# Ledger of designs, part 14: miniprotein binders against MMACHC-like protein (cblc-1)

Target 1, 261 residues: MMACHC-like protein (cblc-1), of Caenorhabditis elegans (q7z144)
Amino acid sequence: EMSHAESIKRVVDQKLSSHEGFESHMFKIGSYNEAVGESSPFALPYDDSTMALLILSTPDMFDVAFRKWVVQKTMDFGSFDEVCEMVSSPIQSFLEDRLEIMSEKLRKVEENFEILHDYSMTPQRRPKILMQTCGHVAGAAFYYQPCHFQEDGVTWPPAGRMGPNLKFIGLSLHPIYGGHFAFRSVLIFPNVKIPEFCEKEPRPILTASEDVRTALEKFNYNWKDSGFRDFGNPTRRYSTTQMEFFGRPVAERWEVLRPWV
Key: E = the ipSAE of ESMFold2; O = the ipSAE of OpenDDE; V2 = 0.75 times the mean of E and O plus 0.25 times the DockQ between their complexes.

## First folded at step 7 (miniprotein)

Design bq4 (from bp8 with A32L N53G I79F)
Fold by ESMFold2-Fast, scan of step 7:
Structure bq4 (fold): chain B 261 residues (1-261), chain A 84 residues (1-84)
Amino acid sequence: as target 1 above (261 residues)
Amino acid sequence: DETIRVTLESNDPFQLEYAVRQILEEAKRLGLKIRYEIEWENGEYKIHVTIEGIDPDIARKLAEQARKIAEQYGLEIRFHVEDE
């Protein structure tokens, strides 16, 4: 029943709140499987009406929730330098802690669920789930795929602009945050069926083909400078601190956070 | 013993997977044990590979091969050696 699905979403939303920089978006596994193809290696082995929740993070995740986590860990360990030595992947550790807190509360409402992360891989070493397709299917963001802009008669992407084996990949844009967001995980509830649920259509953020091509090129050629994130006229953006943090090699990231403590 | 951390960066998880798979095979051929951690953030897919207790001669061999593989796939690669 939908009432059970709504109870599940409410619990998730309480622990992964919008104020702390999270969004959850409900979708049916069947909708995702249709989009990737039922015979695709990316199709998931669940009934079509199975409930899923896509989790993504917004700028406030870093500046509100993660910042609080860093401050708390500094208190717990006794010093910022101790945290830096003990925790090599702060964002990953933060997300694991937050997801565990969420999971403890969620199990009281529905104990059978799986979490697939954006980095989860199958034994054949392919992603377990295609996050950009999930975003589009769930109506959370619009997924711009390069192949949809090649038939316009433009020779694109330009040959030789990428490394010898690089593939030109797609880009998702959020209606509020443009590219200033990240897909984080998908929660799957094998025992919860939502056959009557209808996902919202994703809002097209860019409509002109040339604007889409420009955004895709910025993402594929210059992703390190984060300029691609500003497409779609976002009203909220990653902070200077977040941009600096993720722009640095892992070993140099903790120093960006020192002013927080 | 030395610890080497290798970071590979890409906006394409499949190219990153191809490169890391080849690096893991080279490390296996050299008899090394490897841990790796995957991170996706801000439009970047990153794999952090940690090798501990590594012989410096073997480290240089693996680093050179990893660099060539990363260049072949158009990836950024960084090595962090604890004391060299």
Scores: ipSAE 0.000, ipTM 0.283, lowest interface PAE 12.1, mean pLDDT 79

Design bq5 (from bq4 with N11L F14W K46I)
Fold by ESMFold2-Fast, scan of step 7:
Structure bq5 (fold): chain B 261 residues (1-261), chain A 84 residues (1-84)
Amino acid sequence: as target 1 above (261 residues)
Amino acid sequence: DETIRVTLESLDPWQLEYAVRQILEEAKRLGLKIRYEIEWENGEYIIHVTIEGIDPDIARKLAEQARKIAEQYGLEIRFHVEDE
């Protein structure tokens, strides 16, 4: 029932609000399974019409919601240095706290749901869900796959730029945020069926193959400088603080946040 | 003997898997006790590899090998030595 599905989405959107830097995008498990291939190890064991919600974060997640979380944790622990010592993965800890608050409210509307995080792995050490494929299927972002941009007679990716067993990975671009966003989780509702739901097609942002190849190279070779995020002429971008945070090694990231407290 | 924690970071879990497999195979070849944890942190997969009871000479050899593997796979690597 679409009415029930829309009620679920409203609760999620209330707790993971756009004003605090979140988006949710509805899709059917069957649409995702068709995209990855039914016999693929990435196919999910749910009925085709099962409801799912993709959750992604936008720039305001960092500058609004996460900043408030850092300030609150500093008060709770008594000092910024104490938080730095006790919390090794600040973004993950923040998201886990926020998802728990969301889950408490969501259970009142729909008791049965599962959360797959962008970091969720199987025992075989593969992702439980392919987030970029999910984003494309849900219409949230356009997923550019390297295999679709290989041209006869052109050596690409350039020889020697990647190690012999390195995979050249794809890139998703958001229509508003370009690469200034991140996939965070997928909520699956095994008892909610939305067979009549039709996902929106993702908007193609880059049309020239050469522009796509340039974006993919920037992402794979130079991702730490955040240049890849500006492809597609985004209207909203990560702040300087957020780009510095993401561009630094994990051990140095807390120091970027010290001016917030 | 020392406990060494090795942290590796990458955008791609598959690059991490290949690198970690090589590091774990080398550690096993040297007869070391190993454990690992996988975390995701805002655009990166992070793998913490903990190696227990390591002789300093073997630690240096493994660190050198891990650094070579990290370079091959475009990973950032850190070593932290703990007295355990």
Scores: ipSAE 0.038, ipTM 0.492, lowest interface PAE 6.7, mean pLDDT 82

Design gq1 (from g4 with T10S E11N E14F K17E R18Y L73Y)
Fold by ESMFold2-Fast, scan of step 7:
Structure gq1 (fold): chain B 261 residues (1-261), chain A 84 residues (1-84)
Amino acid sequence: as target 1 above (261 residues)
Amino acid sequence: SKKVTIEIESNDPFKLEYAIEDLVKKAEEYGLEVEFRVEWENGEYKVTVEVKGLSEELAERIAREAEEIARKYGVKVEFEVREE
């Protein structure tokens, strides 16, 4: 029943709040499975009407919630250098802490649920869920796939920019945040059925094929400068610190955060 | 000793899977254990592979293997070699 699904979403939204930089989007497992293909290795082994919640982060996740977490961990460990030594993946560690807090409250409303993280992998080293497809299905963001924006007689991408085996990676754009967001997790509720729920259609942020190709080129060739995130004229964006953090090599990311402490 | 950190990116999970498997096999051939983490950032799967306890020679070899795998599978690769 939808009332139970709405109660679940309310609890999740209280702990993963918009003030802390999170959004949740409800969808049916069957809608995702149809989009990836039933015979696809990415199809999930749940009934079609099973409730799921996609969790994504917005700019405030980094600048508000994650910043507070980094400051608190520095106090807990005694110094910033000790946190850097003990915590190898700050975003992942922060999200695991926050999801555990959420999970404690959620279990009081619905005991049986599973969490698939954006970093979750199968034993075959494949992602357990295709987040871009999930975002599109849930109506959270529009997923632009390169193959959908080819035109007869148009050479694209331009020859010589990428090697012969390099292929373009798709891009998701949010109606408010453009590319200033990230998919984080999917919560699955095997005992909650929402067969009558209808997902909203994702809003097509870019409509001209040339604009989509330009965004895809910026994403694939120049992702480190974060310029791709500004497609769709977002009303809010990542801070300079967050863009610098995700644009730097892994070993330099902690140093971006040193001014916070 | 040296540490090599390798970032592999692709929205094609099969290319990513093959690249990771190839890198792990090569590291195992050198007698090394590989640790990795997977992240998703707006349109790409990003896998961070970390290999520690390396001589300078092994660090350079692992970095070269990563470059070769990037070309072989058409995935994006960034890497850095650091003293640990």
Scores: ipSAE 0.018, ipTM 0.459, lowest interface PAE 7.6, mean pLDDT 82

Design n0
Fold by ESMFold2-Fast, scan of step 7:
Structure n0 (fold): chain B 261 residues (1-261), chain A 88 residues (1-88)
Amino acid sequence: as target 1 above (261 residues)
Amino acid sequence: SDEEIELLLEAVYLLANQIAETGDPSLALMIWELMLAIEDLAKKGNPDAFLEIAEKLLELADRIGDPELAKKVEELARKIEELAKSEE
């Protein structure tokens, strides 16, 4: 029965709303494990039909939800300068607050769940979950893997950039946001089974192999200019304020937000 | 060798703590690959690999987009280079 899974998703969506810059995408653990390989160290030790929810942030997370959080914290602390001194990692602090509020409501519907973050690691420092694979499996974004764009008789990546320390990293593109989004976490519900659920196929944003290779090269060689985020002609993009915020030294980041208060 | 490995691990941990600010899943994979390289270095004791790993740490810090973090990683990389060059 999907009724319980839908109730869980409804609660998550109420607290991590699309209007405030979040998306949740349901998938089965078995679908993820099949994609990474059942014997892979990245396979998760849950039954194939176990429910999971992938959480993404979109541009509105920064400009709507985070902005409201900054304004509220300024009032709570009594001054903007006090918040600046007390909070060193504002995005992380904001997300932790929001996830805690979500968790309080979620526990009333389903008490047993786990939260895995992109940065969650095993004791051996291996990522606990591969977020780009989750995005593809859940149909949230298309994950372009370099190995899928090799052609017989064609040298790629380009010669001269294949040093011993160079590994071509894959790129995920969202159908609306291109590269202007972020994977945040995966919620796993060990006691909730959704064997009848079928994930949607991710929309291929780039279909020509040459366009994909160009996007991967921009991502790996020129990521600093953020040009790779605009592949697929995204409808919505990160704001200038968000780009400026992350472009500043930590001590200067809060000053980017002063006009909000 | 042990001192050099500890500095490399400190730099990796500084970078790992910043992933939540970016939301870039490739950063976690890159950190994992650096950890594997550091473990290999610890077992084989190849001093030439210290500079290569330090350079990759600087690239990763820059990718996170935190100039203060990049400066801290650069200081650690510089210490690693000084230690690796200590030979007689």
Scores: ipSAE 0.040, ipTM 0.479, lowest interface PAE 6.9, mean pLDDT 80

Design n11 (from n0 with L29F; at its last look DockQ between E and O 0.19; V2 from the best seeds 0.00; counts 0 for: pae E 6.4 > 1.5, pTM E .467 < .8, placed apart)
Fold by ESMFold2, look of step 8:
Structure n11 (fold): chain B 261 residues (1-261), chain A 88 residues (1-88)
Amino acid sequence: as target 1 above (261 residues)
Amino acid sequence: SDEEIELLLEAVYLLANQIAETGDPSLAFMIWELMLAIEDLAKKGNPDAFLEIAEKLLELADRIGDPELAKKVEELARKIEELAKSEE
């Protein structure tokens, strides 16, 4: 029922709050399966009315919640240098800690749920869900797909240095943050049905085809400079510290955070 | 060969570390496809799969646009291609 679904979302929002840089967006598994296609290997084996919550992070996740976590870990371990030595993947470790706390409270309201994370480089992550599609069907972030922006008589996308062996991938842009956000997790509640729920339509921050093609090219061919994140001229952006952190080699990332302690 | 697999795993590790912390599932998805191809290669030992993986690594390095990372990936991918051609 919807009242149970709203109670679940309330618990999630309390533990992954907007102040700390999280958003949760409800959708039906059926809406996702329809978008990927029922025969797609990415279709999920749940009833169409099954409740799901998409979790994404905004800039405050790093600047508020993660910063607090780093400060607390420094106190817990006794020094910043000890935290650096013990924790090789600080964002992943922070998110795992927060998701564990959230899951403990969530089980008191609904015991049966599954968490699918964004893609990791380990087999424990399940990359069989398309986060960009979830964002679109939930109304959270418009998913710009290259196939929708082809023009007859125009060769596009352009080839990269080594040719077209990798697919030209689509880009999701948040209506407020542009590309300054990240998909984190999808919670699936097999025992919670929301057949009456209607997802909102995603708001496209870019509407002109030329702007979309330019953004897709920037994302696909210049990801590292992060220029793609600013398409649509968002008013809230990743901080300079966050940009420096993600722009550094992994071994150097911790040093960016030292001024926090 | 085991040498080709080791080079490929090193390249995937470098790419995974560089982008995993941002949480961008679009690029992570391409990394995951490479990991699946490695598993399939280990089962089959298919020389054409090594060449395809090397081509995907070079293209990914170009798309990332990080000159330092791109140099490392390009160097590893070239070594993989040389090994794959000699293993026919």
Scores: ipSAE 0.049, ipTM 0.481, lowest interface PAE 6.4, mean pLDDT 79
Fold by ESMFold2-Fast, scan of step 7:
Structure n11 (fold): chain B 261 residues (1-261), chain A 88 residues (1-88)
Amino acid sequence: as target 1 above (261 residues)
Amino acid sequence: SDEEIELLLEAVYLLANQIAETGDPSLAFMIWELMLAIEDLAKKGNPDAFLEIAEKLLELADRIGDPELAKKVEELARKIEELAKSEE
């Protein structure tokens, strides 16, 4: 089934392209379930060899794909002010549109798949999937967990969050983008099995204990200034426009985009 | 206490309902990391940890910028402070 899995990934990559600010990373559900623990409420009810694709966004998602979307919506609605009035959640609306376009093409190759978002919740009001764990398992980013930072370095897989240091919240860093990226969704293909697939190991972007501690401290105490995103010497960063956009309260964000139209 | 845990989880849930509206994945993973911390805290019973989590929830509500949400989270945080103070 690797040929089928490769065909699926090719279609996803065509519609969620790297040039427009997306990455997809293949992993097995079993690898994720092993990392969160078999008895964990976050374990997913699929066979271990079930195919999944982690989707993340990079800086070009905002400056290229989202910008084009805002310009197009302004044309469709007739003015920027009309778009602002009618669309309360621009990033969500943009991603819904893009994922639907991707889904239409994907259904021609594989009809059965689920999309889990970073905001997807179970009936018990819990996240359906732990995105940072997925990122680590898929080898997309390194997930620094405070509960495992009691000695030099962090070991994986974690045994769960036992005895956490509550002064620090966990942080994922991308090998190219540092903290200038986002986990967006996971595609699950219940009928596609990839037992022979081996995920790549995540690259530990920060290896010195001092650097990890500093990054976690900056993230936990000064996260609003986005300085934590620059750890790991990222070669690409969020633009000033994107930083301004996410740095403002939701109601004030549309005005950041006015120069685009 | 169970009451403090329930108040913290209620605040997390209120913030979680706004994740999609914000489109900000930094808020999403911080909210979910706090939920995991609350689960661990339920076994520790450290009053200072309840206050630290409450402060972080207030920061997240402020970033979202919904005045009604911020008010509700502030009320929940105030009740947590009162409960922590009574446990001395």
Scores: ipSAE 0.395, ipTM 0.733, lowest interface PAE 3.0, mean pLDDT 82
Fold by OpenDDE base, look of step 8:
Structure n11 (fold): chain B 261 residues (1-261), chain A 88 residues (1-88)
Amino acid sequence: as target 1 above (261 residues)
Amino acid sequence: SDEEIELLLEAVYLLANQIAETGDPSLAFMIWELMLAIEDLAKKGNPDAFLEIAEKLLELADRIGDPELAKKVEELARKIEELAKSEE
């Protein structure tokens, strides 16, 4: 079973390679369910030993793989303006294309799998999966939650209308990329069991509670400037172009890419 | 109220659709946390908390590239504000 799980991961890593700006991290559904709570609405209805793979993107996804995709699409359509007109969501379309290619190869090794995206919703309008929790459980990125960094006698975060914990959202930091990454998808393999697999522990990039509080404040109050991404001293970062792209309204993003073609 | 919760869930759903298009990880994290906040607020019925969610929705609406969708989110946020103020 482990050999089969490894073969699945190899196929994924071949089609979504590190050179193309992707990482895959294996975890057990049971480890995720334990983290969210088995009675939680976010618990997944699979056996505890069920294999899952978290897919995340690194800076190279945009600067290398997506750039190649944009150039190729521009050639295929004949002009940049035609691509802009025909493709309303370039990042989504790129990711869909890459996932489809990966899926075609993956089906030859294991036919039964489900793909959950970061935007996947239940009929009850809830997230199907909590990506930050998956990242933590898989040891991909440490998930800093405000509730874990409260100090006795200190009111933090400052009490808002929603209460101290509800105003602040958690932040995940990658050991290499800090905040310069994104969770993208989880692959679940119902027929693949990995009971002997042990996830790696997530590495805490920030060790001082004050640094964590500062990072969370930057993420919650100043997320637009993307300064929160630089916590943990990342060795690789989003390019200026990538930062500008995500910093603009959706309708203005294509113009950031015009110099590529 | 059940109506306020429905409005919040609708607004969050609209944002989720936008996130699917943008691929912005910051927005994805925010929408998950808003959904969790809605669950907690549904139990407490705190009008001040609803006002804060409305303010957050307005902030997120500025990042929506579709003008029609942005307008819908703003309208929902305003409705939530009105409901919250009526319960004060």
Scores: ipSAE 0.135, ipTM 0.588, lowest interface PAE 2.9, mean pLDDT 84
ESMFold2 (binder alone), look of step 8: mean pLDDT 73; pTM 0.646

Design n16
Fold by ESMFold2-Fast, scan of step 7:
Structure n16 (fold): chain B 261 residues (1-261), chain A 90 residues (1-90)
Amino acid sequence: as target 1 above (261 residues)
Amino acid sequence: SDEEIELLLEAVYLLANQIAETGDPSLAQRIWELMLAIEDLAKKGNPDAFLEIAEKLLELADRIAEGDPELAKKVEELARKIEELAKSEE
């Protein structure tokens, strides 16, 4: 029932709020399975009308929610240096804490749900879910796939630039944030059916094929400079602090955050 | 140590190729680029590269930690060993 699905989304949105840098987008498992192909190893074993929620992080996740978490952990541990010593993966630890708090509240409304992370793998070391396809299906972001931008008589992408075994991969752009966002998780509710729900169509942020190819090349060849994130004229960007944080080796990331405490 | 690095990178290559085949850029691009950077640093024979190799391995472990915690733990342990070697040479 839609009323129950809306209650579930409300609880999730209270704990993963837009003001703290999260978005949730509802979709049907059947819509995702249709997009990946019913016989695909990425098709999920749930009824087509099963409710799912895609969770994204936006720039405010880092500058608001994660910053608050770092400040709180510094108080809990007694000093910033103690947090740095005890916590090796701050973003991962932050998200685990936030999802656990969300899960505790959510279980009181709907006990049976599953969380698939962007890093979740099957025993065969295959992603459990294709996040870019979820983003497109849920209408959260537009997924640009390289195979849709081949031209007759043009060799693209340039040979030899992707390394020996790396495939040229797609890019998702958000209508507000361009590439300044991340897919985080998908919540699946096996006992909640939303057959009447219609997903919003994703907005095609880039329309010229040449612009799409340029964005894909920046993403695949020059991802470290984050220039790809600015395609689509985003109205909000990752902060200088967030860009510096993600541009640093893991061992140096905590030092970027010292001014926060 | 060289042999240990090669074996771990081989396991990560299998994971990265599988992710790349599935079209999930949230991991495939980042994992593959980190592995290429680690290989490049390791092959150049630069003693100052040990600290950079350790940091890249820790970043790699972070990227795969939730998806493959056993492999991430092995990569992290190797990074720790290399980090100690780098510090002793400074």
Scores: ipSAE 0.007, ipTM 0.294, lowest interface PAE 9.7, mean pLDDT 79

Design n2
Fold by ESMFold2-Fast, scan of step 7:
Structure n2 (fold): chain B 261 residues (1-261), chain A 89 residues (1-89)
Amino acid sequence: as target 1 above (261 residues)
Amino acid sequence: SDEEIELLLEAVYLLANQIAETGDPSLALMIWELMLAIEDLAKKGNPDAFLEIAEKLLELADRIGSDPELAKKVEELARKIEELAKSEE
């Protein structure tokens, strides 16, 4: 019953709009569970045809929606310094506010849904959902796994950096934004079944193995400089303000935003 | 060893809670992959990997936080991990 699923997605898209830097991507829980393995601890306990929506943020989330939020909070609190003192986690607080507004509207169309965040953990202290696998399954981004780019007779990763015992973490690249995007949440609708739905294949952004290995090295060794985000020649990028914000230690991030007020 | 695994998981858990407050998905991905690496170590073992994970946890704590209590706890956990990895048996 795709009409109900499409109605749900339209409500989400109205509150998490592309103009304000969000994307939603529909997928079936069964498609994700197949990708992680049926016996995997990361398999989710829902029927295979259960509807889910993956939520991404794009550059405009920071420069449009988050900026408006910071300006509004400054007015509400009376000064920027008061906001800095009272709000320790600005991005997280902004996202919680926006998701609550979305949830209020969504409950009018579908009462029963769950939100898993990129930071959600099981009681065993594991991620509840593997976001990069989810992104690949939903067709939102291409997930480059280091194990798929190991070649016989090639020593990789380079010795003396990560060390030979640590594996690289993978990297997802968006067809428009390269690495200038983030996985934020997954909405699950246990009572909505979409057995007819077929996810689109993710587009392979990088095709040469050497380019993939270089991107993975930049992400694992030099993530702070944001150079990894530019692989795949993205047409839209994080602003200099956003890159500075995420490149700074947490305690220094609020000062990056002072020129907005 | 089980004790080394539990110390690594405690350090990762402390950092994960701090990362959740940042809203920064790159930091979240790094800590979650360290959790997965610790689980792999619990099954296979490798003393060198324990030390490498402890080193990365210290680096992340330095970059993420300005909380001296958190930094101190992570340093103490890393020191215990190093001592256990160098034990005579």
Scores: ipSAE 0.058, ipTM 0.525, lowest interface PAE 6.3, mean pLDDT 80

Design n20
Fold by ESMFold2-Fast, scan of step 7:
Structure n20 (fold): chain B 261 residues (1-261), chain A 115 residues (1-115)
Amino acid sequence: as target 1 above (261 residues)
Amino acid sequence: SDEDVNLLAQAIELLLEAVYLLANQIAETGDPSLALMIWELMLAIEDLATKVHELSKNGNPDAILQILTAFLEIAEKLLELADRIGDPELAKKVEELARKIEELAKKIEELAKSE
């Protein structure tokens, strides 16, 4: 029932709120499986009408929710330096804590669900789910695939960068945040069926093929400088603190956060 | 930097080169099990390339270690298959490719530490 699905989404949204930098986007497993192909190793073994929720983070996740988490951990550990010593993967630790809080509340409404992370793998070393395809299917972001932007008579990608046998990696852009967001996880509810649900169509953020190719080149060649994130004229961007944090070697990232405490 | 993204793609390319070298010997072995193993490795490498793509977008440093482990496991399996085929010339070529993959793995680790 859609009523049950809406109750589930309401609980998730309550714990992974937009104010704290999260979005959830509902989709049907069948819509995802159609996009990847039913015979694909990435197809998921659930009925087509099975409910799923894509979770992504927006800039406020870092500046609001993660900042609050860092401050709380500093109090819990007694000092910022102790947190730095004890927590080597702060973003991941924060997300695991938040998902556990969400899961505790969610189980009261629907006990049977699975969480697939962007890094989840099968025993055969395959990713369990393709996040960019999920984003496109759920209407959360537009997934630009390099093979769709070839032009007759134009050599692309540029020679001298990637070899001819290496694949250009695609890019997803959010209608509000451009590239200033990240896919985090997918929740699957095997016992919840939403056959009448229709996903919204993803909004095409870039319309000119040359702009898409430029964005893909920035993503593939210069991803470290974060310039690719600004395609599509995003209205909200990663803060200078978040950009500095991700731009530093892991060992130096904690020092970016010291002014928060 | 442009070279940072290329390191992951180069590792995938070297894995594919090793798989293609091994696949070329299948017709001479007549062993359908070897064909299945090479097919599975090829699928694993394609899946790994997709995973690298998704994780590069998210910048999740914890997941990069899983990718690195997968690269090394696939390289080790390629060496095992070369030995099973029993062609010392092929084994030597696959070993050289595995060595290059290990060097790229070190550079990927540096990339992970900067992400």
Scores: ipSAE 0.006, ipTM 0.179, lowest interface PAE 12.8, mean pLDDT 76

